# Ledger of designs, part 18: VHH binders against Profilin-1 (pfn-1)

Target 1, 132 residues: Profilin-1 (pfn-1), of Caenorhabditis elegans (q9xw16)
Amino acid sequence: MSGWNAYIDTMTAAAPSIKRCAIVGAADGSVWARTEADNVFKASEEELKTFVALFNDVTQVPAKGADIEGVHYVVPRTEESLIFGKKENTGFFAVKTKSAVLIAVYEGPNEVAAQVRKAVESMQTYLNNAGY

## First folded at step 15 (VHH)

Design wf9 (from we3 with Y112S)
Fold by OpenDDE, look of step 18:
Structure wf9 (fold): chain B 132 residues (1-132), chain A 123 residues (1-123)
Amino acid sequence: as target 1 above (132 residues)
Amino acid sequence: QVQLQESGGGLVQPGGSLRLSCAASGFTFSTYDMYWVRQAPEKGLEWVSTISYTGSNTYYKDSVKGRFTVSRDNAKNTLYLQMNSLKPEDAAQYYCAKWYDILTGSFGEFDSRGQGTQVTVSS
Protein backbone atom coordinates (compact mmCIF):
# COMPACT_ATOMS: atom_id res chain seq x y z
CA MET B 1 0.00 0.00 0.00
CA SER B 2 1.48 3.27 -1.15
CA GLY B 3 1.33 6.42 0.87
CA TRP B 4 -1.18 7.85 -1.56
CA ASN B 5 -3.48 4.91 -1.03
CA ALA B 6 -3.78 5.94 2.58
CA TYR B 7 -5.17 9.28 1.49
CA ILE B 8 -7.69 7.53 -0.72
CA ASP B 9 -8.83 5.44 2.20
CA THR B 10 -9.08 8.52 4.38
CA MET B 11 -11.22 10.40 1.88
CA THR B 12 -13.44 7.41 1.27
CA ALA B 13 -13.97 6.89 4.96
CA ALA B 14 -14.72 10.57 5.53
CA ALA B 15 -18.05 10.31 3.76
CA PRO B 16 -19.67 7.03 2.82
CA SER B 17 -21.60 8.93 0.21
CA ILE B 18 -18.29 9.15 -1.57
CA LYS B 19 -18.23 6.12 -3.82
CA ARG B 20 -14.95 6.48 -5.65
CA CYS B 21 -11.87 8.62 -5.33
CA ALA B 22 -8.68 9.28 -7.18
CA ILE B 23 -5.51 11.23 -6.71
CA VAL B 24 -3.91 12.13 -10.00
CA GLY B 25 -1.06 14.26 -11.23
CA ALA B 26 -2.13 17.78 -11.99
CA ALA B 27 0.24 18.01 -14.93
CA ASP B 28 -0.72 14.90 -16.84
CA GLY B 29 -3.57 13.11 -15.09
CA SER B 30 -1.41 10.15 -14.13
CA VAL B 31 -3.02 8.05 -11.43
CA TRP B 32 -1.21 8.17 -8.12
CA ALA B 33 -3.93 6.32 -6.24
CA ARG B 34 -7.55 5.33 -6.64
CA THR B 35 -10.29 3.38 -4.97
CA GLU B 36 -10.17 -0.31 -5.81
CA ALA B 37 -12.27 -3.44 -5.49
CA ASP B 38 -16.02 -2.82 -5.41
CA ASN B 39 -15.63 0.90 -5.82
CA VAL B 40 -12.90 1.00 -8.40
CA PHE B 41 -12.35 4.40 -9.96
CA LYS B 42 -12.76 3.75 -13.67
CA ALA B 43 -11.63 6.88 -15.44
CA SER B 44 -9.11 6.24 -18.18
CA GLU B 45 -5.76 7.91 -18.39
CA GLU B 46 -6.82 9.80 -21.45
CA GLU B 47 -9.95 11.02 -19.74
CA LEU B 48 -8.01 12.12 -16.70
CA LYS B 49 -5.51 13.95 -18.85
CA THR B 50 -8.38 15.91 -20.32
CA PHE B 51 -9.98 16.44 -16.96
CA VAL B 52 -6.97 17.89 -15.18
CA ALA B 53 -6.44 20.23 -18.11
CA LEU B 54 -9.77 21.83 -17.24
CA PHE B 55 -8.02 23.56 -14.37
CA ASN B 56 -5.99 25.56 -16.87
CA ASP B 57 -9.11 27.60 -17.51
CA VAL B 58 -11.93 26.80 -15.14
CA THR B 59 -14.08 29.64 -16.44
CA GLN B 60 -15.00 27.66 -19.52
CA VAL B 61 -15.98 24.47 -17.73
CA PRO B 62 -19.56 25.43 -16.80
CA ALA B 63 -20.36 25.97 -20.45
CA LYS B 64 -19.32 22.48 -21.49
CA GLY B 65 -19.50 20.35 -18.35
CA ALA B 66 -17.02 17.69 -17.33
CA ASP B 67 -16.61 13.97 -17.94
CA ILE B 68 -15.50 11.46 -15.35
CA GLU B 69 -15.64 7.70 -15.78
CA GLY B 70 -17.54 8.15 -18.99
CA VAL B 71 -20.26 10.12 -17.27
CA HIS B 72 -21.07 13.66 -18.26
CA TYR B 73 -21.74 16.06 -15.41
CA VAL B 74 -23.24 19.50 -15.40
CA VAL B 75 -20.89 21.99 -13.80
CA PRO B 76 -22.88 24.79 -12.18
CA ARG B 77 -19.85 26.89 -11.41
CA THR B 78 -16.14 26.67 -10.77
CA GLU B 79 -13.49 28.14 -8.56
CA GLU B 80 -9.81 28.55 -9.25
CA SER B 81 -8.92 25.20 -7.71
CA LEU B 82 -12.34 23.58 -7.55
CA ILE B 83 -14.50 21.90 -10.16
CA PHE B 84 -17.69 20.16 -9.18
CA GLY B 85 -20.47 18.58 -11.15
CA LYS B 86 -23.88 17.07 -10.77
CA LYS B 87 -25.94 14.42 -12.48
CA GLU B 88 -29.20 13.38 -10.91
CA ASN B 89 -28.36 12.02 -7.45
CA THR B 90 -24.67 11.80 -8.23
CA GLY B 91 -21.84 14.25 -8.51
CA PHE B 92 -18.19 14.87 -8.10
CA PHE B 93 -15.82 17.27 -6.44
CA ALA B 94 -12.36 17.86 -7.80
CA VAL B 95 -9.78 20.06 -6.16
CA LYS B 96 -6.34 20.99 -7.31
CA THR B 97 -3.30 21.07 -5.09
CA LYS B 98 0.18 22.22 -5.99
CA SER B 99 0.89 19.02 -7.84
CA ALA B 100 -2.24 16.87 -7.73
CA VAL B 101 -5.94 16.75 -8.45
CA LEU B 102 -8.18 15.05 -5.92
CA ILE B 103 -11.41 13.61 -7.27
CA ALA B 104 -14.35 12.30 -5.29
CA VAL B 105 -17.45 10.85 -6.92
CA TYR B 106 -20.48 10.68 -4.67
CA GLU B 107 -24.08 9.51 -4.59
CA GLY B 108 -26.86 10.95 -2.53
CA PRO B 109 -29.14 13.90 -1.99
CA ASN B 110 -27.92 17.45 -2.35
CA GLU B 111 -27.25 17.67 1.37
CA VAL B 112 -24.37 15.21 1.19
CA ALA B 113 -22.50 17.40 -1.26
CA ALA B 114 -21.36 19.70 1.50
CA GLN B 115 -19.70 16.82 3.30
CA VAL B 116 -18.01 15.64 0.15
CA ARG B 117 -16.68 19.11 -0.57
CA LYS B 118 -15.30 19.46 2.92
CA ALA B 119 -13.64 16.09 2.66
CA VAL B 120 -11.75 16.89 -0.50
CA GLU B 121 -10.95 20.44 0.55
CA SER B 122 -9.60 19.24 3.87
CA MET B 123 -7.32 16.86 2.01
CA GLN B 124 -6.42 19.67 -0.37
CA THR B 125 -5.38 21.89 2.50
CA TYR B 126 -3.34 19.17 4.13
CA LEU B 127 -1.53 18.24 0.93
CA ASN B 128 -0.84 21.85 0.06
CA ASN B 129 0.66 22.41 3.47
CA ALA B 130 2.74 19.30 2.97
CA GLY B 131 4.07 20.66 -0.30
CA TYR B 132 2.04 18.53 -2.66
CA GLN A 1 -28.71 24.90 15.14
CA VAL A 2 -27.09 21.50 14.96
CA GLN A 3 -27.30 19.64 18.24
CA LEU A 4 -25.82 16.27 19.08
CA GLN A 5 -26.11 14.53 22.41
CA GLU A 6 -24.17 11.37 23.18
CA SER A 7 -25.11 8.88 25.89
CA GLY A 8 -24.54 5.31 26.96
CA GLY A 9 -21.01 5.53 28.22
CA GLY A 10 -19.87 4.08 31.51
CA LEU A 11 -17.44 1.86 33.32
CA VAL A 12 -17.01 -1.71 32.15
CA GLN A 13 -14.51 -4.48 32.62
CA PRO A 14 -12.35 -5.68 29.79
CA GLY A 15 -14.43 -7.84 27.52
CA GLY A 16 -17.57 -5.99 28.43
CA SER A 17 -20.05 -4.22 26.20
CA LEU A 18 -21.60 -0.79 25.87
CA ARG A 19 -24.10 0.73 23.52
CA LEU A 20 -23.70 4.39 22.77
CA SER A 21 -26.46 6.59 21.43
CA CYS A 22 -26.42 9.97 19.78
CA ALA A 23 -29.55 12.10 19.55
CA ALA A 24 -29.46 14.53 16.67
CA SER A 25 -31.47 17.66 15.98
CA GLY A 26 -31.28 20.89 14.06
CA PHE A 27 -30.59 19.32 10.69
CA THR A 28 -32.00 16.73 8.33
CA PHE A 29 -30.38 13.75 9.98
CA SER A 30 -31.41 11.25 7.33
CA THR A 31 -29.44 13.06 4.65
CA TYR A 32 -26.08 13.15 6.41
CA ASP A 33 -23.37 10.64 6.95
CA MET A 34 -22.58 10.35 10.64
CA TYR A 35 -19.39 9.64 12.50
CA TRP A 36 -18.10 8.34 15.78
CA VAL A 37 -14.82 9.68 17.05
CA ARG A 38 -13.03 9.39 20.35
CA GLN A 39 -10.37 11.09 22.39
CA ALA A 40 -8.33 9.21 24.94
CA PRO A 41 -6.37 10.96 27.65
CA GLU A 42 -3.35 12.79 26.27
CA LYS A 43 -4.23 11.68 22.78
CA GLY A 44 -5.77 13.51 19.89
CA LEU A 45 -9.15 12.92 18.42
CA GLU A 46 -9.31 9.77 16.37
CA TRP A 47 -11.86 8.40 13.98
CA VAL A 48 -13.77 5.33 15.06
CA SER A 49 -16.59 4.70 12.64
CA THR A 50 -18.69 6.18 9.87
CA ILE A 51 -22.12 5.29 8.59
CA SER A 52 -23.78 6.53 5.42
CA TYR A 53 -26.95 8.57 5.50
CA THR A 54 -29.00 5.51 4.52
CA GLY A 55 -27.07 3.17 6.78
CA SER A 56 -26.06 1.06 3.79
CA ASN A 57 -22.33 1.67 4.10
CA THR A 58 -20.20 1.51 7.20
CA TYR A 59 -16.54 2.06 7.92
CA TYR A 60 -14.47 1.20 10.95
CA LYS A 61 -11.10 1.91 12.41
CA ASP A 62 -9.02 -1.23 12.04
CA SER A 63 -8.60 -1.69 15.77
CA VAL A 64 -12.35 -1.84 16.35
CA LYS A 65 -13.37 -3.97 13.37
CA GLY A 66 -15.31 -7.01 14.41
CA ARG A 67 -16.01 -5.54 17.83
CA PHE A 68 -17.88 -2.32 17.13
CA THR A 69 -21.03 -1.91 15.08
CA VAL A 70 -22.39 1.42 13.96
CA SER A 71 -26.06 1.81 13.11
CA ARG A 72 -28.70 4.46 12.85
CA ASP A 73 -32.43 5.02 13.07
CA ASN A 74 -33.34 7.87 10.81
CA ALA A 75 -36.91 7.88 12.02
CA LYS A 76 -35.64 8.63 15.50
CA ASN A 77 -32.75 10.84 14.44
CA THR A 78 -30.46 8.61 16.44
CA LEU A 79 -26.99 7.18 15.83
CA TYR A 80 -25.75 4.09 17.67
CA LEU A 81 -22.45 2.40 18.40
CA GLN A 82 -22.51 -1.10 19.77
CA MET A 83 -19.17 -1.79 21.42
CA ASN A 84 -18.37 -5.39 22.28
CA SER A 85 -15.22 -7.01 23.63
CA LEU A 86 -14.06 -3.71 24.99
CA LYS A 87 -10.38 -3.23 25.68
CA PRO A 88 -8.54 -0.81 27.92
CA GLU A 89 -7.30 1.04 24.85
CA ASP A 90 -10.92 1.77 23.95
CA ALA A 91 -11.28 4.02 26.95
CA ALA A 92 -12.01 7.53 25.77
CA GLN A 93 -14.52 10.28 25.46
CA TYR A 94 -16.74 9.28 22.55
CA TYR A 95 -18.37 11.83 20.28
CA CYS A 96 -20.81 11.66 17.47
CA ALA A 97 -20.30 14.10 14.66
CA LYS A 98 -22.03 15.27 11.54
CA TRP A 99 -18.66 16.05 10.07
CA TYR A 100 -14.98 16.17 10.85
CA ASP A 101 -12.05 17.45 8.87
CA ILE A 102 -9.30 15.29 7.48
CA LEU A 103 -5.90 16.07 8.95
CA THR A 104 -2.77 14.00 8.46
CA GLY A 105 -4.72 10.94 7.47
CA SER A 106 -6.94 11.27 10.51
CA PHE A 107 -9.88 13.35 11.63
CA GLY A 108 -8.65 15.98 14.04
CA GLU A 109 -11.04 18.86 13.56
CA PHE A 110 -14.81 18.76 13.80
CA ASP A 111 -17.40 20.77 12.00
CA SER A 112 -19.97 19.71 14.58
CA ARG A 113 -19.99 17.28 17.49
CA GLY A 114 -21.66 16.77 20.85
CA GLN A 115 -20.37 16.94 24.38
CA GLY A 116 -19.40 13.31 24.32
CA THR A 117 -19.90 10.32 26.58
CA GLN A 118 -17.14 8.77 28.68
CA VAL A 119 -16.17 5.15 28.20
CA THR A 120 -13.92 3.62 30.83
CA VAL A 121 -12.54 0.11 30.64
CA SER A 122 -10.93 -1.20 33.79
CA SER A 123 -10.66 -4.42 35.71
Scores: ipSAE 0.020, ipTM 0.293, lowest interface PAE 5.6, mean pLDDT 87
Fold by OpenDDE, fold request of step 19:
Structure wf9 (fold): chain B 132 residues (1-132), chain A 123 residues (1-123)
Amino acid sequence: as target 1 above (132 residues)
Amino acid sequence: QVQLQESGGGLVQPGGSLRLSCAASGFTFSTYDMYWVRQAPEKGLEWVSTISYTGSNTYYKDSVKGRFTVSRDNAKNTLYLQMNSLKPEDAAQYYCAKWYDILTGSFGEFDSRGQGTQVTVSS
């Protein structure tokens, strides 16, 4: 298990309503770690390349939404280092660190979504402080 | 007002069992992932277990895997922690919470926990 897998484990333990998540390179969408087994994060590298590129201009993302694992999500708004989407009772949070993008797909009500966001942002902060 | 009340702690011998309960009120319990956290004397907060809002997904600290079981009854607004094969190192004040930051070891902005229940393991 790579060091990045440990962060996946931590994130999922911190927010158990995360269904799938991944840590990918911010520059190219390369997968550093992802959930596996029964909760395989299934986004292709091509899709991830496209996704991480959204952070180059987040202002346009709400207009077109975002796709993860072949699922289209509505993106209500974005921040410089945050893209989040919603689809029915599911959604995702994607945060950008210095060198990575953390993507967490979750299922649950808004309260759970808030918990997931905090977990992802906590990881974002941690990784940023660690230089990643 | 958010209220969490832990109970079920006590003194047990090593190898013994306890079942902790956490009664929740003042918020929609069924829509929150819940956490068990403990604090031993002169130690920081330590994550023990997390359970999804439906109870379908659970996670445990490595040291308690196979011994502890987290569960919940959303109809009763109650969180449980079955602790078997207790060890002296399990002795701590146990808290339930609707948020805990594993990375920082803190409850953070969403700090909501009870007074805790004391678990003592001694021969």
Scores: ipSAE 0.906, ipTM 0.946, lowest interface PAE 0.5, mean pLDDT 95
Fold by ESMFold2, fold request of step 19:
Structure wf9 (fold): chain B 132 residues (1-132), chain A 123 residues (1-123)
Amino acid sequence: as target 1 above (132 residues)
Amino acid sequence: QVQLQESGGGLVQPGGSLRLSCAASGFTFSTYDMYWVRQAPEKGLEWVSTISYTGSNTYYKDSVKGRFTVSRDNAKNTLYLQMNSLKPEDAAQYYCAKWYDILTGSFGEFDSRGQGTQVTVSS
């Protein structure tokens, strides 16, 4: 997708402890943009389709956990449009917009996780306001 | 209370160098990503550089890449910005911050920047 790579660049610069991130279609998990080169976001099409479907009923996710990039995360908390997963010193934030799911995989302590969440939620709000 | 104090600004000629420092206290510096942001007179805020909590990942605005280097010393709770090959366009008040939203161009609701240090480039 034209222009989506700029949003990936903005997220990684805004929260430099993000290791990999992607913007995928909310309906099917299709990749619109992702980190590339040295930090390729490497989730399969099948995994992403399963992952975005978690937003169909976020209340069931804490009991199941979530998988992304072949890694299983404990999900301590969800909100209507947000899933937070954690495994040791790594984790992810995923947020749903009207058309997309933003996924950011980070490494760092809880303070860094909070900064990553702020970056991802700012982008979520921006895309929703733009109609995406 | 979070406290950030920038220093090291001054007047330099084009092509000169300055090293900015940001002394941090009132929070656990080593567990936060940190930001350098600048503001020229009558202009909006402009992101300059971001560094991860370990110092292992750094990002720069395109116009300063290769000239500016961000670094940190977590043992001394200090953030640095080495500015080389300074240009008139770099003249601004420079702030360090615990957060900056690059997308919206703001420090957000919990503004935790310092008072800033002035960099003036005059030929």
Scores: ipSAE 0.764, ipTM 0.887, lowest interface PAE 0.9, mean pLDDT 91

## First folded at step 16 (VHH)

Design ug7 (from ug4 with D110T)
Fold by OpenDDE, look of step 17:
Structure ug7 (fold): chain B 132 residues (1-132), chain A 123 residues (1-123)
Amino acid sequence: as target 1 above (132 residues)
Amino acid sequence: QVQLVESGGGMVQPGGSLRLSCAASGFTFSSYAMSWVRRAPGKGPEWVSYISGSGKSTHYADSVKGRFTISRDNAKNTLYLQMNSLKPEDTALYYCAVGGPQPPPLKGETQYWGQGTQVTVSS
């Protein structure tokens, strides 16, 4: 439905374990694109606003975890522009670009996490190089 | 299917005002941020402004800050752009689009903008 949807499709194609995905504004958590149909990304704007604010100080995130779509995830560690969490056989990767946060929620064994991370970080790099 | 229809453009003198509208359909309007983008003759697309789904957050390009105001009516599935203190450099075809600043197009992908509405600022 938008140009941003192509980026959603690219990430989900690169990592089949991604169940839901969203691209949101880094400044306000507004939804720019998301998976729809059978796998609707359902985080509210208010929740996303809180989530993207975590990037203001990622060092504190492991102590408190992160919430996405009403689900609380344990955050083992963070990087400057990367937050990832785990819950049982699910998890998420969130990367920050200049203007956006890319969020991918995945399901599967721990082994699939590497592919998901690669997908979102690849997109992160692409968008950063493009000035986004 | 997503449909965006822009309107409200016209010709005005410098310092004049216009109010653009964008009628949206084919998706859950209130769930998405919406943007205005413009294309001036001989130039590439320029992001102008975007507003969050709820309307609580607004953002503007530096070139239009203080002059343009973006708003939305989710009950009417309509996006607005109030343009005041218009300048000749604001002359462009104005589009509405889903999301924030519009990304580079990917190969083989379609951009989902409306037909656009022409804004001409000239003395």
Scores: ipSAE 0.917, ipTM 0.950, lowest interface PAE 0.4, mean pLDDT 95
Fold by ESMFold2, fold request of step 19:
Structure ug7 (fold): chain B 132 residues (1-132), chain A 123 residues (1-123)
Amino acid sequence: as target 1 above (132 residues)
Amino acid sequence: QVQLVESGGGMVQPGGSLRLSCAASGFTFSSYAMSWVRRAPGKGPEWVSYISGSGKSTHYADSVKGRFTISRDNAKNTLYLQMNSLKPEDTALYYCAVGGPQPPPLKGETQYWGQGTQVTVSS
């Protein structure tokens, strides 16, 4: 069993508006953990490889947007280790650590976005402090 | 529920070879990256190698690079570690795990490991 599943569970518990979530390798986009069953995070390894590569130069991402699970998101802004995507009443936050990218897809108005961001950044900080 | 069952360990002389297997069930094996991890006597876990879900990306610890080869058969839900040119320092209990190098445990969480398979390299 993956110790990464506990990170998925912690993020989804901290922000109930998160509908799907994944942790993937920063180098290859391969899935280390994800929501499963009725809320499966559906993205191919090839799509995720393209997605994690966006962190190689986040300044170019707002002009292009980003695709996750076959859905195109507008990216209003980025930070060096964070990408925020938005589409209608849904969105995502993705954060990069040394080894991984944490992705949370949520539903709800902008008011809930802060809670989702805090949930993923909390895990990012914990992993960064541990060298992950 | 996820199950990982390691096998293929044994006693071997320095320079010998072994092939470890990890039988996986309870999840979509081909969707997940996998790792091998080992625990030498008196030591904590050491990450050994990694393979992506598709098998296209592999990585190795410096201590085993060139001697060990990770592979997978997604049709059989099985992960492998071919271990060549074995050295006494490779003696350890070997485990497979889902995902990349295992993260630090979260507060109150206990990490779970399977039985593992023992590899002993001695003359």
Scores: ipSAE 0.773, ipTM 0.886, lowest interface PAE 0.9, mean pLDDT 91
Fold by ESMFold2, look of step 18:
Structure ug7 (fold): chain B 132 residues (1-132), chain A 123 residues (1-123)
Amino acid sequence: as target 1 above (132 residues)
Amino acid sequence: QVQLVESGGGMVQPGGSLRLSCAASGFTFSSYAMSWVRRAPGKGPEWVSYISGSGKSTHYADSVKGRFTISRDNAKNTLYLQMNSLKPEDTALYYCAVGGPQPPPLKGETQYWGQGTQVTVSS
């Protein structure tokens, strides 16, 4: 479908606990690639526009939480280019590059969160090194 | 199966205009951002423009801002590029692609492009 779909596939293969995943434009939240079929990533353009704007000041995010796919997450941790959200037995990691935001929604106990973070950060690093 | 078919290229004098079309099928067109990408002689792919799935947001490379306009008709599954004030440096094969600017290939990945549509700007 697109060269971005290979990034989706690589992340989901590296961290099986990832259930849905998307790559969206950092400027506008537009969908460049996402998981499809049985595991469709269903966030709207308007929701994603609001979501990517959180990276404009990540220090504000823990107080407010974050919404993806109509689900509200508590955000216990942020870094300049990373937002981690939790809700019960699910969570997400989102990382920002120059051009894009990579979003992975996972299910499982907290022990798998490091695996998910590593998967998205690996792709973030690859893109950063290429100037994306 | 995703299919993207470009058309509308041709030869034109500097200062002229062309309108490119991209017919899309095999996926939910309105859900995805779409890009135009070009390959000039002796150069690799250069991202030109992208438009969000809804069409509400558009983005352009600095080299084409003010001269090119991207648009889409989601009812017809068609992407467009209106090119005005064409210059010799706009000479290239033009392709449409799903998503924003295409990323670097991952290990073992091969980026496959269709035939594209040739735009030639010369006196």
Scores: ipSAE 0.761, ipTM 0.881, lowest interface PAE 0.9, mean pLDDT 91
Fold by OpenDDE, fold request of step 19:
Structure ug7 (fold): chain B 132 residues (1-132), chain A 123 residues (1-123)
Amino acid sequence: as target 1 above (132 residues)
Amino acid sequence: QVQLVESGGGMVQPGGSLRLSCAASGFTFSSYAMSWVRRAPGKGPEWVSYISGSGKSTHYADSVKGRFTISRDNAKNTLYLQMNSLKPEDTALYYCAVGGPQPPPLKGETQYWGQGTQVTVSS
């Protein structure tokens, strides 16, 4: 569909536990790429606008959690460019680049989380180095 | 299959105006941000502008800010670029693309741009 789809495919290939994935604009939450079909990433532009704004002050996020695709996640902690959440056997990792936010929603035991994090952070590093 | 067809280019004098159009098909148009990019002779691709799926947010490269306006008609699956106060430096082949600023191509990957529309600004 677009050049950004290759990045979605790369992350999902690196972490098979990722069920849905999106790349959105850090400034406005606009969707640049997302998983489609049976694994369509369903967050609305309005929801994503709210989500990406969390990166303006990540220190407050653990207290209130984060919502993605209408699902509320507990956020144990945050880092400057990383927000992750958990709900039962699901979770998400969201990393911020210079211009984008990468969001990966995964399903599985806690052990799969490390692989998902590695996938999105690897892409984060790549994009940052490329100026994105 | 995604299809993007650019049109509206032409030759104009400095200070002139053009309006580009991009007809999109093969995907849910309103769900995605859309971008304009351009390739000038001897240069790599340059991101020009992008607009959110709803059209509520717009962004511009510094080189075109204040002169270009991006817009979209989701009912017509069409992206627009109004170009005013054109300069010779705006001469390029203009493409539309899905998403925000276009990322570097990954190894072995293909770009999903149309044939482009030529804009030539010359006195």
Scores: ipSAE 0.926, ipTM 0.954, lowest interface PAE 0.4, mean pLDDT 95
Fold by OpenDDE, look of step 18:
Structure ug7 (fold): chain B 132 residues (1-132), chain A 123 residues (1-123)
Amino acid sequence: as target 1 above (132 residues)
Amino acid sequence: QVQLVESGGGMVQPGGSLRLSCAASGFTFSSYAMSWVRRAPGKGPEWVSYISGSGKSTHYADSVKGRFTISRDNAKNTLYLQMNSLKPEDTALYYCAVGGPQPPPLKGETQYWGQGTQVTVSS
């Protein structure tokens, strides 16, 4: 569908525990690419607009959590360009680049989280180096 | 099958106007942001503008801000680009693309755009 789909495919291939994935505009939460079919990423534009705005002040996010696809996640901590959340055996990692936010929703034990984080952060680094 | 078909290009004098269209099919059009990208001879692709799925948010490259207007009709699965005050520097093949500013190609990756529509601004 787009050049961004290759990035979706790369992230999902790097971490099998990722169930859904999206690349959205950092400025407005608009969907640029997402997993489709059986693993369609379901967050609405309005929800994503709110979500990407969390990166404007990540220090406040742990206090209120984050919502993705209608699911509320506890956010233990944040970093400058990283927000991650947990709910039972699910979670998400979201990283911000210059122009985009990469979101990966995963399912599995806590041990799989490291691989998911690595997948999204690797892509973050690649895109940042490319000026995106 | 995803398809993007650009149209509306042509030759105009500096200061002229054109309106480009992109007919999209094969995916849920309204679920995705859409972009216009252009490629001038001998240059790499340049992102021009993108619009959110709902159409509520628009963004423009500095080079076209104030002159170009991106819009969409989700009922018709069509993306538009109104180009006013055209300059010779706007001469390029214009492509429609899914998403925002288009990323660099990954290894072996081919960028997915339509055939493009030629815009030529010349005296």
Scores: ipSAE 0.918, ipTM 0.950, lowest interface PAE 0.4, mean pLDDT 95
Fold by ESMFold2, fold request of step 19:
Structure ug7 (fold): chain B 132 residues (1-132), chain A 123 residues (1-123)
Amino acid sequence: as target 1 above (132 residues)
Amino acid sequence: QVQLVESGGGMVQPGGSLRLSCAASGFTFSSYAMSWVRRAPGKGPEWVSYISGSGKSTHYADSVKGRFTISRDNAKNTLYLQMNSLKPEDTALYYCAVGGPQPPPLKGETQYWGQGTQVTVSS
């Protein structure tokens, strides 16, 4: 049905430590695809609108952190189109394309964070190359 | 299982109006943005319009701005497209889709569209 669901499936297959994942509109935070069923990504449209607006000035994000699914993360690192958040043994990576933001929430030891980042950045690159 | 069923198409003269419907089932309709997409003969899919899950945000392709209006009724799990001042160039199969403008297909993936609803604008 939705071509965006295949992107969710590809990211979760590439990085099994991803527990929940979503693709949302960069302008409005509205959900285009997400993990469902037992692992539903539960963030309101209003929370996601606030979250995607962080990409308007990523330099301000480390000072205030970020909220996803009602969970507050410290943000030790941002890049022009990437936000990394961490809380205890969990974290997230979010990457922005022209039209979308890809969000992956993971659990596990430090070594899995690199796998998660690679999974989301791979999809970001594919979308960027296609003008998305 | 997710189902999207389009209806409301037909044949009209230039300047006429039609209202398309998309009945959704098998998912939490109000949680997802929706789009209308059309496919004219000999052309690939063209994104037409978008509405956020809440309905608070809408957007239109330049070719239809001012003539088409997207809306949704989350209580009825239904997406709508009101089409006014129709032109021959609007002739196409119209489909609804979940999410924003559909992305490029991934390797080995086939994108599936429903049957769509045919809109034909001709004298």
Scores: ipSAE 0.779, ipTM 0.888, lowest interface PAE 0.8, mean pLDDT 90
Fold by ESMFold2, fold request of step 19:
Parts: C-alpha cells; structure tokens; sequence
Structure ug7 (fold): chain B 132 residues (1-132), chain A 123 residues (1-123)
C-alpha cells in the first residue's frame, strides 16, 4: 500500500551503517515510513515536529544542536536542505525535500559518514526531481 | 503483515453523502500519517486527503475541500472519510494508504493497491 517503505529499504541497502531511518512530513513531522522491528526508529510526533522546524533557519542549528530519538547531537555542519549531527561514534544526516524530511542515523567513523550522506542525498534528488 | 481494508462505498445520487472506513492492522496505526487516494476510470491515482498520526494536522485536495472530512480513531485503528455534496466527478475507487502523498515507484518496485471501495455518483 505504502511506496515510502521502498525508499527506506533503498537507503539502508546503499549504506549499511545506517542503523535507523525515517521519512517524515516536512510540515508536521508525522511519520510516513521508518525502520521497524529490531531497528525501530523511535521518536514522538512532537519531537519530530520540532526537528523538521530546524530547516526553517538552518543557520541557528549549530549553536543549539539537534535532538532525535531523545539523543542530543552536536551539529557541526548545515546546508540549506541538510543537517549533519554527531555524537561520539554515531551521527545522523537529515535532508529536506519539498514535502518530506529524510533522516538516517548511523554508527561508524567519519569514513562511513560520506556513504550515509550520499545515500540520503540520492533519494532527496530523486524525490525533488519528481516534485516531492 | 500490514493490512488496510476499505469499506463504505456505494451508489449515490449527486448531492448525497457516504462515509468510508479503512480498518488497519499489522502496524502501530497511531504512529503513522494516513491518506485517502482515489482512482477514477482511466486515470492514475489522485491524492484526496491526509491526516497526521495524532490527527492534529489535516490536508485536502482543492477538488474536495469543504466537502470531505478526514478523521481517525486511533483506539479502533480506523481511518475515515466523510464525503458530502458528492458530484459525478467523485466517482472512483477509493483506497487508504500509509504516509503522505504516495511517491513515484523505485526501479523494480511493483505498486500494490488493495481492493479499495467503489464510490459511484450518478443520477
């Protein structure tokens, strides 16, 4: 019924270091798809609404960091449609499309981070080209 | 496994009303946004309406705004669409779906739709 699950599967296959992943509505933070079962992406709609609102002014995000799944991340880098967060040997990339935000939480050293970023940006580009 | 079962369709005259239901199982219904989608004869899917997991955010296609109301009962795992002032152009097979407006299929993916529930508006 939901075609959004295929996007989750494609990202996790492209970057196996992704441990949890979600696609949420950009306007309301409501979950459209996420990793489930042993790797459930667990965040409340309220937390995700606060998180997606960070894209309204990404320049303020490095000063305050970001919270996902109740974990606080330092944000060393943002771009207009991308937020990168780090905590110890874990991190996340989040990218915004017209209608959605794609979130991937990974574990591993900095060498792995590039693979994760490429995986989420590839889906961002595909969705943007389709008007999503 | 995830199951979505639509019901409540039927034949009705223009200006009439119908209430569609979508019974959900196999997932944590309250955690996910939901949509109604319709397929008119010879047309591709048309997104109709959206409701957030909590029910606090709703959106409608311009063609149905003011006539249709989406709602959900998270205790009963059920999504609803109240359709008032029905018009012949509302004739379609109606489906519920998980998430926002459905994205384009990825390579090698087959787009699966359930049975849906038929709404026919004619005089």
Amino acid sequence: as target 1 above (132 residues)
Amino acid sequence: QVQLVESGGGMVQPGGSLRLSCAASGFTFSSYAMSWVRRAPGKGPEWVSYISGSGKSTHYADSVKGRFTISRDNAKNTLYLQMNSLKPEDTALYYCAVGGPQPPPLKGETQYWGQGTQVTVSS
Scores: ipSAE 0.782, ipTM 0.891, lowest interface PAE 0.8, mean pLDDT 91

Design ug7 (from ug4 with D110T)
Fold by OpenDDE, fold request of step 19:
Structure ug7 (fold): chain B 132 residues (1-132), chain A 123 residues (1-123)
Amino acid sequence: as target 1 above (132 residues)
Amino acid sequence: QVQLVESGGGMVQPGGSLRLSCAASGFTFSSYAMSWVRRAPGKGPEWVSYISGSGKSTHYADSVKGRFTISRDNAKNTLYLQMNSLKPEDTALYYCAVGGPQPPPLKGETQYWGQGTQVTVSS
């Protein structure tokens, strides 16, 4: 439904274990694009506002975890522009670009996480190079 | 399918005002941020402003800050742009789009902008 949907499709095609995906504004957590239909990304604007603010100080996130779509994840790893969450056989990668946050929620064994991370980081690099 | 229909454009003198509207359908309007973008003659698309799904957060390009106001009515599935203190350099075809600042096009990408509404600022 927008130009951003092509980016959603690119990430989901690169990592089939991604179940839901969203691109949101880094400044306010507003939804720019998301998976729809049977795989609707359902995080609220208020939740996303809180989530994107985590990037202001990622060092505190492992201690408190992160919430996406009403689900609480433990956070084993953070980097300056990356948050990795886990819950049982699910998890998420969130990466921050200049103006956006890319969020990919995945399901599967631990082995699939590497592919998901690669997909979102590849998109992160692309967007950063483009000034986004 | 997603449909966006822009209206409200016209010709005004410098310092004048216009109010643009965008009627949206084919998706859950309130779930998404919405943007205005414009294309001036001989120039590429320029992002103008975006507003969050709830309308609680607004953002503007430096070139329009203090002069333009973005708003929305989710009950009517309509996006607005109040344009005050218009300048000749604001002359452009104005589009509404889903999401924030619009990304670079990818190969094979489908564009979802409407036909746009023409704004002309001239003495």
Scores: ipSAE 0.925, ipTM 0.953, lowest interface PAE 0.4, mean pLDDT 95

